# Designs tried in a protein design chat: VHH binders against HTH-type transcriptional repressor CarH (carH). Part 6

Target 1, 299 residues: HTH-type transcriptional repressor CarH (carH), of Myxococcus xanthus (q50900)
Amino acid sequence: MAERTYRINIAAELAGVRVELIRAWERRYGVLTPRRTPAGYRAYTDRDVAVLKQLKRLTDEGVAISEAAKLLPQLMEGLEAEVAGRGASQDARPHAETWRESMLAATQAYDQPRVSDVLDEVLAALPPLKAFDEVLAPLLCDVGERWESGTLTVAQEHLVSQMVRARLVSLLHAAPLGRHRHGVLACFPEEEHEMGLLGAALRLRHLGVRVTLLGQRVPAEDLGRAVLALRPDFVGLSTVASRSAEDFEDTLTRLRQALPRGLPVWVGGAAARSHQAVCERLAVHVFQGEEDWDRLAGT

## First folded at step 4 (VHH)

Design s54 (from g4 with S102I; framework vhh_7xy4_2)
Fold by ESMFold2-Fast, scan of step 4:
Structure s54 (fold): chain B 299 residues (1-299), chain A 121 residues (1-121)
Amino acid sequence: as target 1 above (299 residues)
Amino acid sequence: QLQLVESGGGLVQPGGSLRLSCAASGFTFSSYAMAWVRQPHGKGLEYIATISGSGGSTYYSDSVKGRFTISRDNAKNTLYLQMNSLKPEDTAMYYCARDKYIWYRGGMDVKGQGTQVTVSS
């Protein structure tokens, strides 16, 4: 709420430094003084991540870590002065919009290193869920719309989508693994849009829910078999692509029948809300808003 | 503080039209999908329409498809709902909502105070 903090795994991803190296640098050179949570775990600030990035840059350039640590105060002082000057001379536009524009321009230029750098800046500046909501998901939506209209190529769309997906999967794996409530998450059959499902999985993991993520291309029968083996507390399904009410009802009926009677089924995404009455008739919950996260998490 | 303020509701005859507006502040408007939802007196919340952050994608509930049009002006931080061919069953309190991309346009996290639409002869 006050100052943003990250667990060591997230700090490692944001800085591009292995967890083992972060621990070694902290232990041997005292370059970081991470805060401790009430439970005693390390909490890294945005400044700590910036320190790690500078140390990585210097060591990648051949500077020994002991020497890099000595140079850090001078470099951080210069960065802090530059940041102050930057704030005064730059457009007052929201940072989220600027980052999206920068990544779009880099994508159009096939500048993969620039896309990577901006992604790292976004994740260092925003908590993971806010980064997803304000930057990553809007960027993917814009890129998808431009691809459909013909103003972006398939290669450009794939470049940025794969890079964003890799970051989201890393964040998901770094999130805490719950054990007391379990959800199985999948896309509707033949649904290819998985980024929303990844976002839902990330939110649920942060709420302490254990998530088995099955992703795209899961037939109803295979989902039914997985559910019988896993015995989850609920099933969450994502449906984005436009479908007729008849097609939606046929698909959802088949899904409902493949799953145990009485097992809660939740459906999210644009198509679910478009066909809310169908979901209600089939005793399927439609995800509407923030309050539904607590219902899914069992809190 | 994050705020959504709806306006444009009123009394209209069946077959008439209304245009609702929603003024947004306190967040990066262009980064969020936005939605219109409604609640008839004594009933549950019903989803109406969503528009993507760029305005390039729109989604509608089966009950309003072909009659309502959602649009936005990102320069003015304003969301609109053009309602045509209004029916008595469209009578409800209408709310503007910020819609997250989590589950891809399936997660409202903020809702305004609402504006009343009454369709009656």
Scores: ipSAE 0.469, ipTM 0.771, lowest interface PAE 2.4, mean pLDDT 82

Design s55 (from g4 with G106E; framework vhh_7xy4_2)
Fold by ESMFold2-Fast, scan of step 4:
Structure s55 (fold): chain B 299 residues (1-299), chain A 121 residues (1-121)
Amino acid sequence: as target 1 above (299 residues)
Amino acid sequence: QLQLVESGGGLVQPGGSLRLSCAASGFTFSSYAMAWVRQPHGKGLEYIATISGSGGSTYYSDSVKGRFTISRDNAKNTLYLQMNSLKPEDTAMYYCARDKYSWYREGMDVKGQGTQVTVSS
């Protein structure tokens, strides 16, 4: 897709900065390099708008624009690291592993209060996206694998999964509601693994996307009806359980046919990337990494 | 420091076999899913296979399913890719990667320097 861009008056409105001030900041401090349309007008990206928002925040806090401009590169890098989930200090990594080990040990002991205590400590110490990427998602993967191998019981797996789910739902409800883009998120019709979808919803909300989360077991026809009523900018689907290429293609074909032809459809999860050629033939995007978050958010 | 070093590539005839290895250091190997990806000359990266931290779960691209086998030895901090029934289309630079396999968020976290596989008669 083409990158979303705005005229200066819209960028000013989105960022809460006057048009005259944007021109002054560009001219004097070189903080933006907006593209030009064929007609010669400035075209501002969502990243440019984010830059303007950061400059406004700093200047509203009393920082001179010349100093704010100097701080901008590290602040934008920090924001990008947060969104990507890459940002973890060297000190934070040992804590992340320790928290996961503590929760695993508590889970094995059926010590629900201890699991709760460590979860609260994690969420107090880390921003939501880092908590998910560095602690919660790795823990859930490890627990699931230990259950499959027989080293954890179903009860132990359910104990920690339900507690993590409750915390993720709470974080999602506390996340900002976006108004500029709208995504509908659901699992594949037969998919029961929804934790990855919850994580995706959390990240999209933090990127300013309004999310309608439908969850697991949504029939293709019902998804189609919901999409016609909600008119979202895209649909995101999660699939984790392994499938044959034939079964995957059949399911995805029904989903594609239930949705408007021009509506972007994205599929994520382990099973999706196994069948990338099928997705491409059906004009469905496979989620492959952090760059795709910006595409989903319209950045 | 965090490091991935691939080896085992080379020139092989169609129908032949190769075993690739990846030596990992600087992180708790058994705690991370690992992947193999490849890049043919002048093309983008293509996903090949992933193995979970414990080795209990594996995923394969449709293009290699039934021909390639991903495995790991956590005691040796080593990832393997057994490649059988090689085709000219398998010619590429092969990279091992620490996989971010965090459910909906897939992708490479750390990638090695690669090992070249050439399938030619």
Scores: ipSAE 0.386, ipTM 0.750, lowest interface PAE 3.2, mean pLDDT 81

Design s56 (from g4 with G106S; framework vhh_7xy4_2)
Fold by ESMFold2-Fast, scan of step 4:
Structure s56 (fold): chain B 299 residues (1-299), chain A 121 residues (1-121)
Amino acid sequence: as target 1 above (299 residues)
Amino acid sequence: QLQLVESGGGLVQPGGSLRLSCAASGFTFSSYAMAWVRQPHGKGLEYIATISGSGGSTYYSDSVKGRFTISRDNAKNTLYLQMNSLKPEDTAMYYCARDKYSWYRSGMDVKGQGTQVTVSS
């Protein structure tokens, strides 16, 4: 019920930053002002941990801590928008259409700076999960449908999808990590559509699940080897492209056989729900809706 | 604000046909994928079909593929399900749902009372 907090040693483990470095960053740059417990100890919130992760990401990429600290107000604005979005619903639907139309127009004109500017506006206005659900995922769907109907070229589709992908990857790296539950996420072996998988990874990270993302076109044997090494609590698989029941069953049977017996396997994505009976016969869970996020998170 | 009203159900003999309708209001209908789901008495929700916002893409459960057709009229904010070659196992309460972008379009807003379909001789 009350906001969850961590002592410095736990915050360090969650953020992947050593305790000594956290103290140095606080003392030298004032990047965090952790609360105090009634007993007088420092209490780090999930927001504090997210800030530490963003600073670590920037410094790991070669940005000096002094430069990373100067970017902190922008990072804090994004985190404050995220926190505000969790407490109260911000209806983005009126703006979502305007942003999508603006990005489509810019895409048709090959105006990469304008697409970038609108993406920045979206991410400044909405917390990450809401940005994905209300703007980015609908945009990618609309772009895909326009490409299929011939109103957008392959080049125009690639332009916007590559820019959206880069932003989603950045959001995923900045997202909080969990420590008690671990999932390995991959696309079906022949599946190229990864944006839904990135969205699922982002949602799970925000629910406190540690995610190892393997991405597109992972063969069953390679997934099996990765799972033996990583020992996750579950495997999540994405399937978007339509398949026959026979092809789906053949592929899923090979995946089930490549994975340890008793390891939970979940399938999600646009095409997953079409093959419910096949999944049930193979003891594979189909992602059905919002309540399944808690099951995946182990709550 | 989101309102979905299902209609068109009834009692029909095996092999018969029914056309279900869903009147949508309170959101920009053409911007959202829409789905049909059903619930047999005493059982969980079963996915039936989805149609994209433009109507360009459709997905069907293996159990209804070739027998049911999902369609939409964006000018009338209405979703349809044409059900042919009905079987006793199609007996259920049918609901329309707004399909959301959750693990890529798995989340659904299921609202309203639904419309009952009974297939019996």
Scores: ipSAE 0.475, ipTM 0.775, lowest interface PAE 2.3, mean pLDDT 81

Design s57 (from g4 with G107A; framework vhh_7xy4_2)
Fold by ESMFold2-Fast, scan of step 4:
Structure s57 (fold): chain B 299 residues (1-299), chain A 121 residues (1-121)
Amino acid sequence: as target 1 above (299 residues)
Amino acid sequence: QLQLVESGGGLVQPGGSLRLSCAASGFTFSSYAMAWVRQPHGKGLEYIATISGSGGSTYYSDSVKGRFTISRDNAKNTLYLQMNSLKPEDTAMYYCARDKYSWYRGAMDVKGQGTQVTVSS
C-alpha cells in the first residue's frame, strides 16, 4: 500500500492526545493538515501522529500550545534528520526540492491528479508554515518565472496556482481568530497575485493576529472605508508585479491618503523592497526579514 | 554548516566600479533566491537587489537600477554584484543574503559578515 493512515480516534490513542485537543490544535494553530478520504473523514499519517506526540511532549513540559506550534517545524526537522541518519537504508520522504520538481513536471504535463497527490504529500509531511516557505512559495515563484520566460503557458500557471490557493484557504480557515491585535490585509490596487498575501495571512494567524483578508482588486477609497469601520492596528499590503518608481509612488500616495495618518502601513511581496525609499518618504514600512513578523504581530 | 562569505569591497572614487562576490556553502545554492543588501554607517538596512534561484528573474531597488547588476554562477555557488557609476551615497557595508520566499520572496533568512564599500569624494 501507498501510505498507512489512521482515523482521528486511533491517532489520538497512538499520540496520547484527546480527540477534542487534536481538533482544537488543528483549528486554532494549523499544526496538522490531515488528508481526507473519499468518504470525507480525516486521515492521519504516521507523520501526523509524530506531530501530535511532539506537541503533547512540549505542552506536558509546560510550554503553551501557541509556543509549541512555533517550535514544531524545527523539532520535526530535527526528528526527520535523526530518522534519515539512522534509517538511511530505507526510503526517505522526498526533500522539498524533489516535491517542487515533481509538481513542476506534473504542471508541464497538465497532470492535475499528480499535482494534487504531491500537494497532499507535502501538507501531510510538513507543518503549514514550513510547507509554504520551503515548497509552495518557491514553486509558485519558479512557475511565475517560467511563464514570463515562455517555458510555461498561462493555463499551466493557473492550474497549479488554483490548486495551491485552495489548500492555503483551507489552512487559513483552520487557524483561530486572534483577539489582541488586528490587521487588514489587501493587495495593491490592480495587483492580481494574491498567494503572497495568503501566505502572510497564514503566518499572522499562527502568531495569534486577527486577520481581515480583503484580497485582490481593493480600491484605495474602499480600503479606507473598511479601515474606518474595522479600526485595525495595522494595514498590510502585497505587491508582486514589477512597476516603475513613479507608478508605485502614485499608488502608495493614494493609499496613504485614504488611510488614517497614524495607522501603521506595511508593504510586502516580491516588488515591495525595490521601492524602499518611496515607502520611507510616505512613512510606510517595508517587510524585509523574518524578524518583521514579530513586529507585525506586536510581540 | 551554512556560510556566506562576501569579498571585493574597497575604496573607490566617484564614477568608479567594483565587483562584489559572495561564496555560498552548506545549502543547495540553486534552490534559493539570493539578495544583496547594504547598511550605511548609522542607518537602517537598505535592499539592493534579488536574483531568483535559476537566475531568470532579477529585482532592483530604485536607487541602483541601471547602475548595478546582480548575477550568479550556480556551478561555482557564487553570487555577484557588478557596481558601476558609484556615488558617495553608495558607501556602506554590503551583505550577501539568502532570500526566503516568505510573503512571496520578501524575507532574508541568512546574512553574511559583509564587505565594506567606500566611495571617496
Scores: ipSAE 0.513, ipTM 0.788, lowest interface PAE 2.1, mean pLDDT 82

Design s58 (from g4 with G107Y; framework vhh_7xy4_2)
Fold by ESMFold2-Fast, scan of step 4:
Structure s58 (fold): chain B 299 residues (1-299), chain A 121 residues (1-121)
Amino acid sequence: as target 1 above (299 residues)
Amino acid sequence: QLQLVESGGGLVQPGGSLRLSCAASGFTFSSYAMAWVRQPHGKGLEYIATISGSGGSTYYSDSVKGRFTISRDNAKNTLYLQMNSLKPEDTAMYYCARDKYSWYRGYMDVKGQGTQVTVSS
């Protein structure tokens, strides 16, 4: 708690400067104003020791003490700024869990400005893809689970989901369109969960893929018409909501039939992986891991 | 520094049960969905189950639904797979995997070393 101080003999040892030289520098150049103990002894702080070290370094490098003394205010300002900056950066930045907890609490309180501030902080601190994977998507999953369990209202869920969506859409619009390979991305016809699709669109744009994003609730026949007009290199479909195997197979069969034969179709999301055998029978690729991004990008 | 270590595999009769464990380290376990996947000898990876970071949402492949239960203990950084009513076709190397939330929510970015499960009479 109390600031640590040293007597002159110890300050001299710590700074590597003779006691006699410290007294001379203080007397002739006024570079230090050490505190005094109640008993009248000189008390040197860590800052005082740092000053002595700076003066010693400069004089050892051939700078005259009178010149070193003139430079001291600037050097100490720079050192203080460095120490303050280093100290601030040494302070733990909010990690993924802390940001999610903060946004969840703000959402429960309907504190939209606080949710907005934390979202901006996350996106300033992390690359967009890392922000999505480690903070935003886990948050949306947690919020969805709390809504289903009754601890969050639909309004609270919509508040945070719409704010996250706005930031992701902004990031997508800022990304280059791509030229070399073209994918059409859509959700399953009755799928409402769009955030994963937005994250994939952002990833593919970073890989140089041109993305046409159709989003939520695209009927199979309308997707087929769009694909005939756009002639993409592949179609990517997202399906997250739990479905029976029969319903999934019926929907995917209709989608496969609506699309040109030989056009690669990729499906992803929790529901696609749950029904992997159905996808394989219908000659539809299931997204399973990191390596599949290169396959989608044509590399 | 990220590490996933599976255990609990072994030889079991058809109809038997096994409980697999996965000890995770080097990342904030509760922030990630976790998955179990398996690979039968000479075949590709097959998805088995995923559990959300909080443990509130679970997803299962059609082949194991009703027989396997995925769970987690975030205080212990441990993922579990309770396997009941085991069949010969469940014979595989089982891997713990960290799951990502992206367009394909449920894609795996890291896989452990595995634990062998053999179901035979």
Scores: ipSAE 0.368, ipTM 0.732, lowest interface PAE 3.1, mean pLDDT 81

Design s59 (from g4 with M108F V110Y; framework vhh_7xy4_2)
Fold by ESMFold2-Fast, scan of step 4:
Structure s59 (fold): chain B 299 residues (1-299), chain A 121 residues (1-121)
Amino acid sequence: as target 1 above (299 residues)
Amino acid sequence: QLQLVESGGGLVQPGGSLRLSCAASGFTFSSYAMAWVRQPHGKGLEYIATISGSGGSTYYSDSVKGRFTISRDNAKNTLYLQMNSLKPEDTAMYYCARDKYSWYRGGFDYKGQGTQVTVSS
């Protein structure tokens, strides 16, 4: 129902216009009358951003802002025709992609306050699960690949990953303790990629599942001891790093043997799907798609 | 409207090769990991391969590792699967799928109509 809106900082980035110019154009030429949030901040729509982009184009081509502003009614008609032709799915694309690009640029510049501001905007605009799926996880994937290719430093990767991790942990702590069923979540013993596990924990909490999150560096035998004490309804394991079929089978066999015979075990992440036949032989469930969340939640 | 349209399937002899293509539209292709999955007649979906949005990371099912290669062309919004050393057990309907980051590339949320691959002498 509600239109998506941006704060002035995001609108400025999206349009390529300095914040000071936007304020001057509003005040002196009346080109935009943005709404106000409850906190008193300006709220810019996609249409407002499109208007700013067109004004920037005209002024970059040498047209005075006063003349560009006089063309605004004609410009608005053209933009409204374009917006009407696109539809909601295409309108949604610029937001997620732009937030990711903005955070990447801020990360490259070591601009921690800017990364924080964009994270706040994302989490205010999108429900937590949608924010994770469409913005945060794709950003982390992109950042990780840029680090591997050498286009981002370790420090830049750690800066954004640490900030995203902190937000996800805060969301997990804020979620109500579930009562429908209980799951214990951990990474594979040698798995260092934990963001997928955090995302799974957040999804399950929203489905009313009580989650005990053990995270990284949990040896199979220690997981077994924890499970005996906690007596969960299932165990969820995350594996992302590629490994040979033999290594995967050896590790999963040790994990299966450390856990009670009748306890359901689920494995998720990219590497789990690579070894589906191994998982089937060991009576371990592989997470394959969105429908499996209901199976994990017992609904 | 989100659409995935597969092509390139057909009848091939054991040991032969096929290249499958998937044309994507209605979403920002480069922002999503993409997967190939297959379904033999009367059986469940089997995972084949995934490629990250940038193309920098790939994952393969044990059954196809070393024989199949997944790739993408983000400028053309197209996903590919190069299938070599084909076996009768590779006979299936092949689907391209959009892969969500729900469990860090663990959840496909949309798949196309499919293209039939039959490996038979």
Scores: ipSAE 0.597, ipTM 0.831, lowest interface PAE 1.7, mean pLDDT 83

Design s6 (from b02 with S35H L59Y; framework vhh_brivekimig_d4)
Fold by ESMFold2-Fast, scan of step 4:
Structure s6 (fold): chain B 299 residues (1-299), chain A 121 residues (1-121)
Amino acid sequence: as target 1 above (299 residues)
Amino acid sequence: EVQLVESGGGVVQPGGSLRLSCAASGFTFSSYAMHWVRQAPGKGPEWVSSISGSGGSTYYADSVKGRFTISRDNSKNTLYLQMNSLRPEDTALYYCARDKYSWYRGGMDVSSQGTLVTVSS
């Protein structure tokens, strides 16, 4: 809080730069504008000393001082971000809302290059889980709602959904496979909404769980055959599209019967929440929060 | 730091109405689906309602459908629950929750505070 200052001879000693060189750098390249005390002495802050240390490092590494001075704005921004206790690019990057608005506007305009650029920016700026939760999943939800209300076309929805899916699949396959626990993830039979399942897969991979992702429209019998071959520790299912209570119960009963009786089955998505009592009767777990991720990961 | 502060609870007679509010801070409010969850004395938590980040989609438990209305004002970072035709069985501590995880409305980050609703004659 109280800002300590140094005279030039002490700043020189702390930074490992000769006093005469500091004066030359200031005079010729304007790299520092130190404060003046009421007594008229130049006052160098800890930040000024840090700047001098970085300039010395760059010049010692063979960078000419004129080039090092050109890097000073970026260097000072990095130091300010460090002093503030936050990442260097946080002030420069847009908020989640701005990214979603930009991608939505680009989608409405059929501007695929712009959607791609913003999507790449999001994934460079945010950790994968945060990018999915705060930008990509909300965007796809909004796009789906606008399509259902008639304010977006099927083509616009497909454009952005396909681009988001491609990036998420790439992130999943870039992560380590994991070896401690193994989960098989699939959508309900005839379920087309895959994004929640992809998010679950990404979270589980982050927790070190090996994930076999089967994706959309997996029939119960095919899931059963896959499970017999893969021998996973659990099955995770996604269900989003609305169903009658009878249809949901019939489908889940068929799924439960296709799987080994002792194998844990977890269900997530909007439709699972709506039919929680059915899930409980069939000994199927409904995903409800942070504790459940630890249970799935075995931690 | 995610902060959710509920208010608006109180004592009402059967058939009465209450409006609950949840003031959110510490995250991009419009990015998250939000939930209302309640816990009656001696019972486990029960999901009541949810709303998408944009406010375009709303969902309700069968026990409250037609009586409760969920809404949000993203410009004010505030979630609402309008409760009409209240019944004794609606007596509970009501919690605001953020949808924390990407398994669409399955994962919730629930406030620890809550607001008490008592429906009694």
Scores: ipSAE 0.166, ipTM 0.569, lowest interface PAE 4.0, mean pLDDT 81

Design s60 (from g4 with Y104F; framework vhh_7xy4_2)
Fold by ESMFold2-Fast, scan of step 4:
Structure s60 (fold): chain B 299 residues (1-299), chain A 121 residues (1-121)
Amino acid sequence: as target 1 above (299 residues)
Amino acid sequence: QLQLVESGGGLVQPGGSLRLSCAASGFTFSSYAMAWVRQPHGKGLEYIATISGSGGSTYYSDSVKGRFTISRDNAKNTLYLQMNSLKPEDTAMYYCARDKYSWFRGGMDVKGQGTQVTVSS
């Protein structure tokens, strides 16, 4: 890490204060203690520039410089708190949104190398769970929405989805193997959307849960046989595609009947929350929020 | 900082209508799906509706489908819930929430202080 510094003429331009005035303020009121280079030139930091901006603001508002100087400690505490908050937001959120926008633009242009480069950058910069939550899942939702509205073609959707899927599968296989608790994860019958299920598997592995991932196209009866053999602590099911309440209830009833009556069953995904009353009647839990991860992990 | 401020609640008779608003600030509103949830007195949170970041996709709980309409104005950073054919069972504190997307991970993070809706004779 190297701290950025400016010579007095640049600091003056950045702060909107004449060089002569900066020298007068420093000499007379001691409001800055800029470092000196070996050649004897003053080196102003970003903090020094912020101090100059505050002094200019106060004096422009009619506050005498002697009074403005006395107010600096309190004002700089406020600025430092604001800068710290902004820095955290800029490090996380603006970069995440920029990466998402870059991948979307590259996808629209069929620029596979650019999509790949940005994905690699995201995964190098963020831990796996943050990469999924802040970049990959929002991107996939945006892409799916644009495909549904006709602003992205099927080919564009497939391009980015397949690249994201490959990275998620790699992260999942690299994730720690759990042993304290065991979950079996599958998609609803006839559900083809698996990215949410992969993300859930990744989160659960990081919580120390052993995950048996069955994925797509698992018939209810086969899930029942797997559960009897594996004896998991719970089953997690993903459903994204919209269904009528009647179709959802029929499918979930068949699933519930195929599983041991005392076994906790959880449902998540875009469609699950729409049918919460059906889930309650069938003694099935709907994934609602962050606290449910602890319930799934048995903590 | 993240802020959500709900308004528009009140007392209405069964069969009446209300329009709720949620003013959002401190994040890029158009980049997030937004949700309405409610909590009847002494009961748990009940999911009502979600709208995607662009507004292209909407999802509703079975209990409100056909009666409520979720919408958003991204230029104004505002989320809306149009509630028609109100029933006594709709009586609750209503919250808007930033949705963590409706994939399996789902869930809602930031929510405001809420706005009370009372449906009574």
Scores: ipSAE 0.538, ipTM 0.792, lowest interface PAE 1.9, mean pLDDT 83

Design s61 (from g4 with R98K K100R; framework vhh_7xy4_2)
Fold by ESMFold2-Fast, scan of step 4:
Structure s61 (fold): chain B 299 residues (1-299), chain A 121 residues (1-121)
Amino acid sequence: as target 1 above (299 residues)
Amino acid sequence: QLQLVESGGGLVQPGGSLRLSCAASGFTFSSYAMAWVRQPHGKGLEYIATISGSGGSTYYSDSVKGRFTISRDNAKNTLYLQMNSLKPEDTAMYYCAKDRYSWYRGGMDVKGQGTQVTVSS
């Protein structure tokens, strides 16, 4: 599935409309029928955001909201026809796929300057969350799959992963800071794979969650000490490297014991899913999919 | 249009075997990791196994390690799950899924209609 959706706070920022106005417009004028997540939360599409932008433009120009709502179907039809026309005149391939293909080819050639140039183009063209969803995360998935299949060497995988890591860290510095909900994120004590954790941190910040990112190789007792000082609403842990059930249980037991018993602990990554029963016995949540972002964000 | 169609389920006695298949269409099958998940009646989804796009890496839930084998045939766009030494607790609706198994990517993408496996004693 390629269709992107936003939570109401993000849709409000993108459209330049207060959350309260969006709710009022939806309720009173029926101008928006946002999709619902499996958990029942509102999910706004790019089309919904475009509708909000048009309503804001019209009301800013002095058109009453009731009149703006009546004009929307005609204006949106014209806008959609225009967008479809521009799409038809472009290449069949989307921009995001073209950027990913260019970076992959450059990676195979060890052309670091070209990878850097394309990454800069992506970040200039797209907002951070869109860049992540449409280009950076799919690129990392594709690179991982090609490494698994033997199409990319370890050196090529490391080269592009390090370049993407540098950009993700920059995006984290620029990401909005949440005020009310706080998560502490870390890798398992012996875990070296941090790209998934960086992506999770970026996603959570864009969902309005304040994130304290501790990164890779955090010992259990150091995590416990940080949690006692920071008093977060939850802890998120990443584990990717394959482990035996015994090793996983031993490590997670030490982590659980280092943390307050009532504090929600979430674990993500391939290794967590392999040992779901262990996580359940230790009262630890396993990150499974899109619905869990809403739970972490407290929505 | 992306579609996944599971088959091969049925009724089997404890200790028996079944082989599940998943026919995939609408995407470049060999480029994506694939997973099997199951849902016992009235319970949540339980992860079973993942296989990488190339087939070079596999991951298994502790509950099925040594009993189940995940495999794929990229030429046929088909995913398989060989289930041996079946137990009553393996009774569930089984789904295949396009899998991202990466925390930041949100895990499973699409599930099919499922195929029912019933293990009776």
Scores: ipSAE 0.373, ipTM 0.720, lowest interface PAE 2.8, mean pLDDT 80

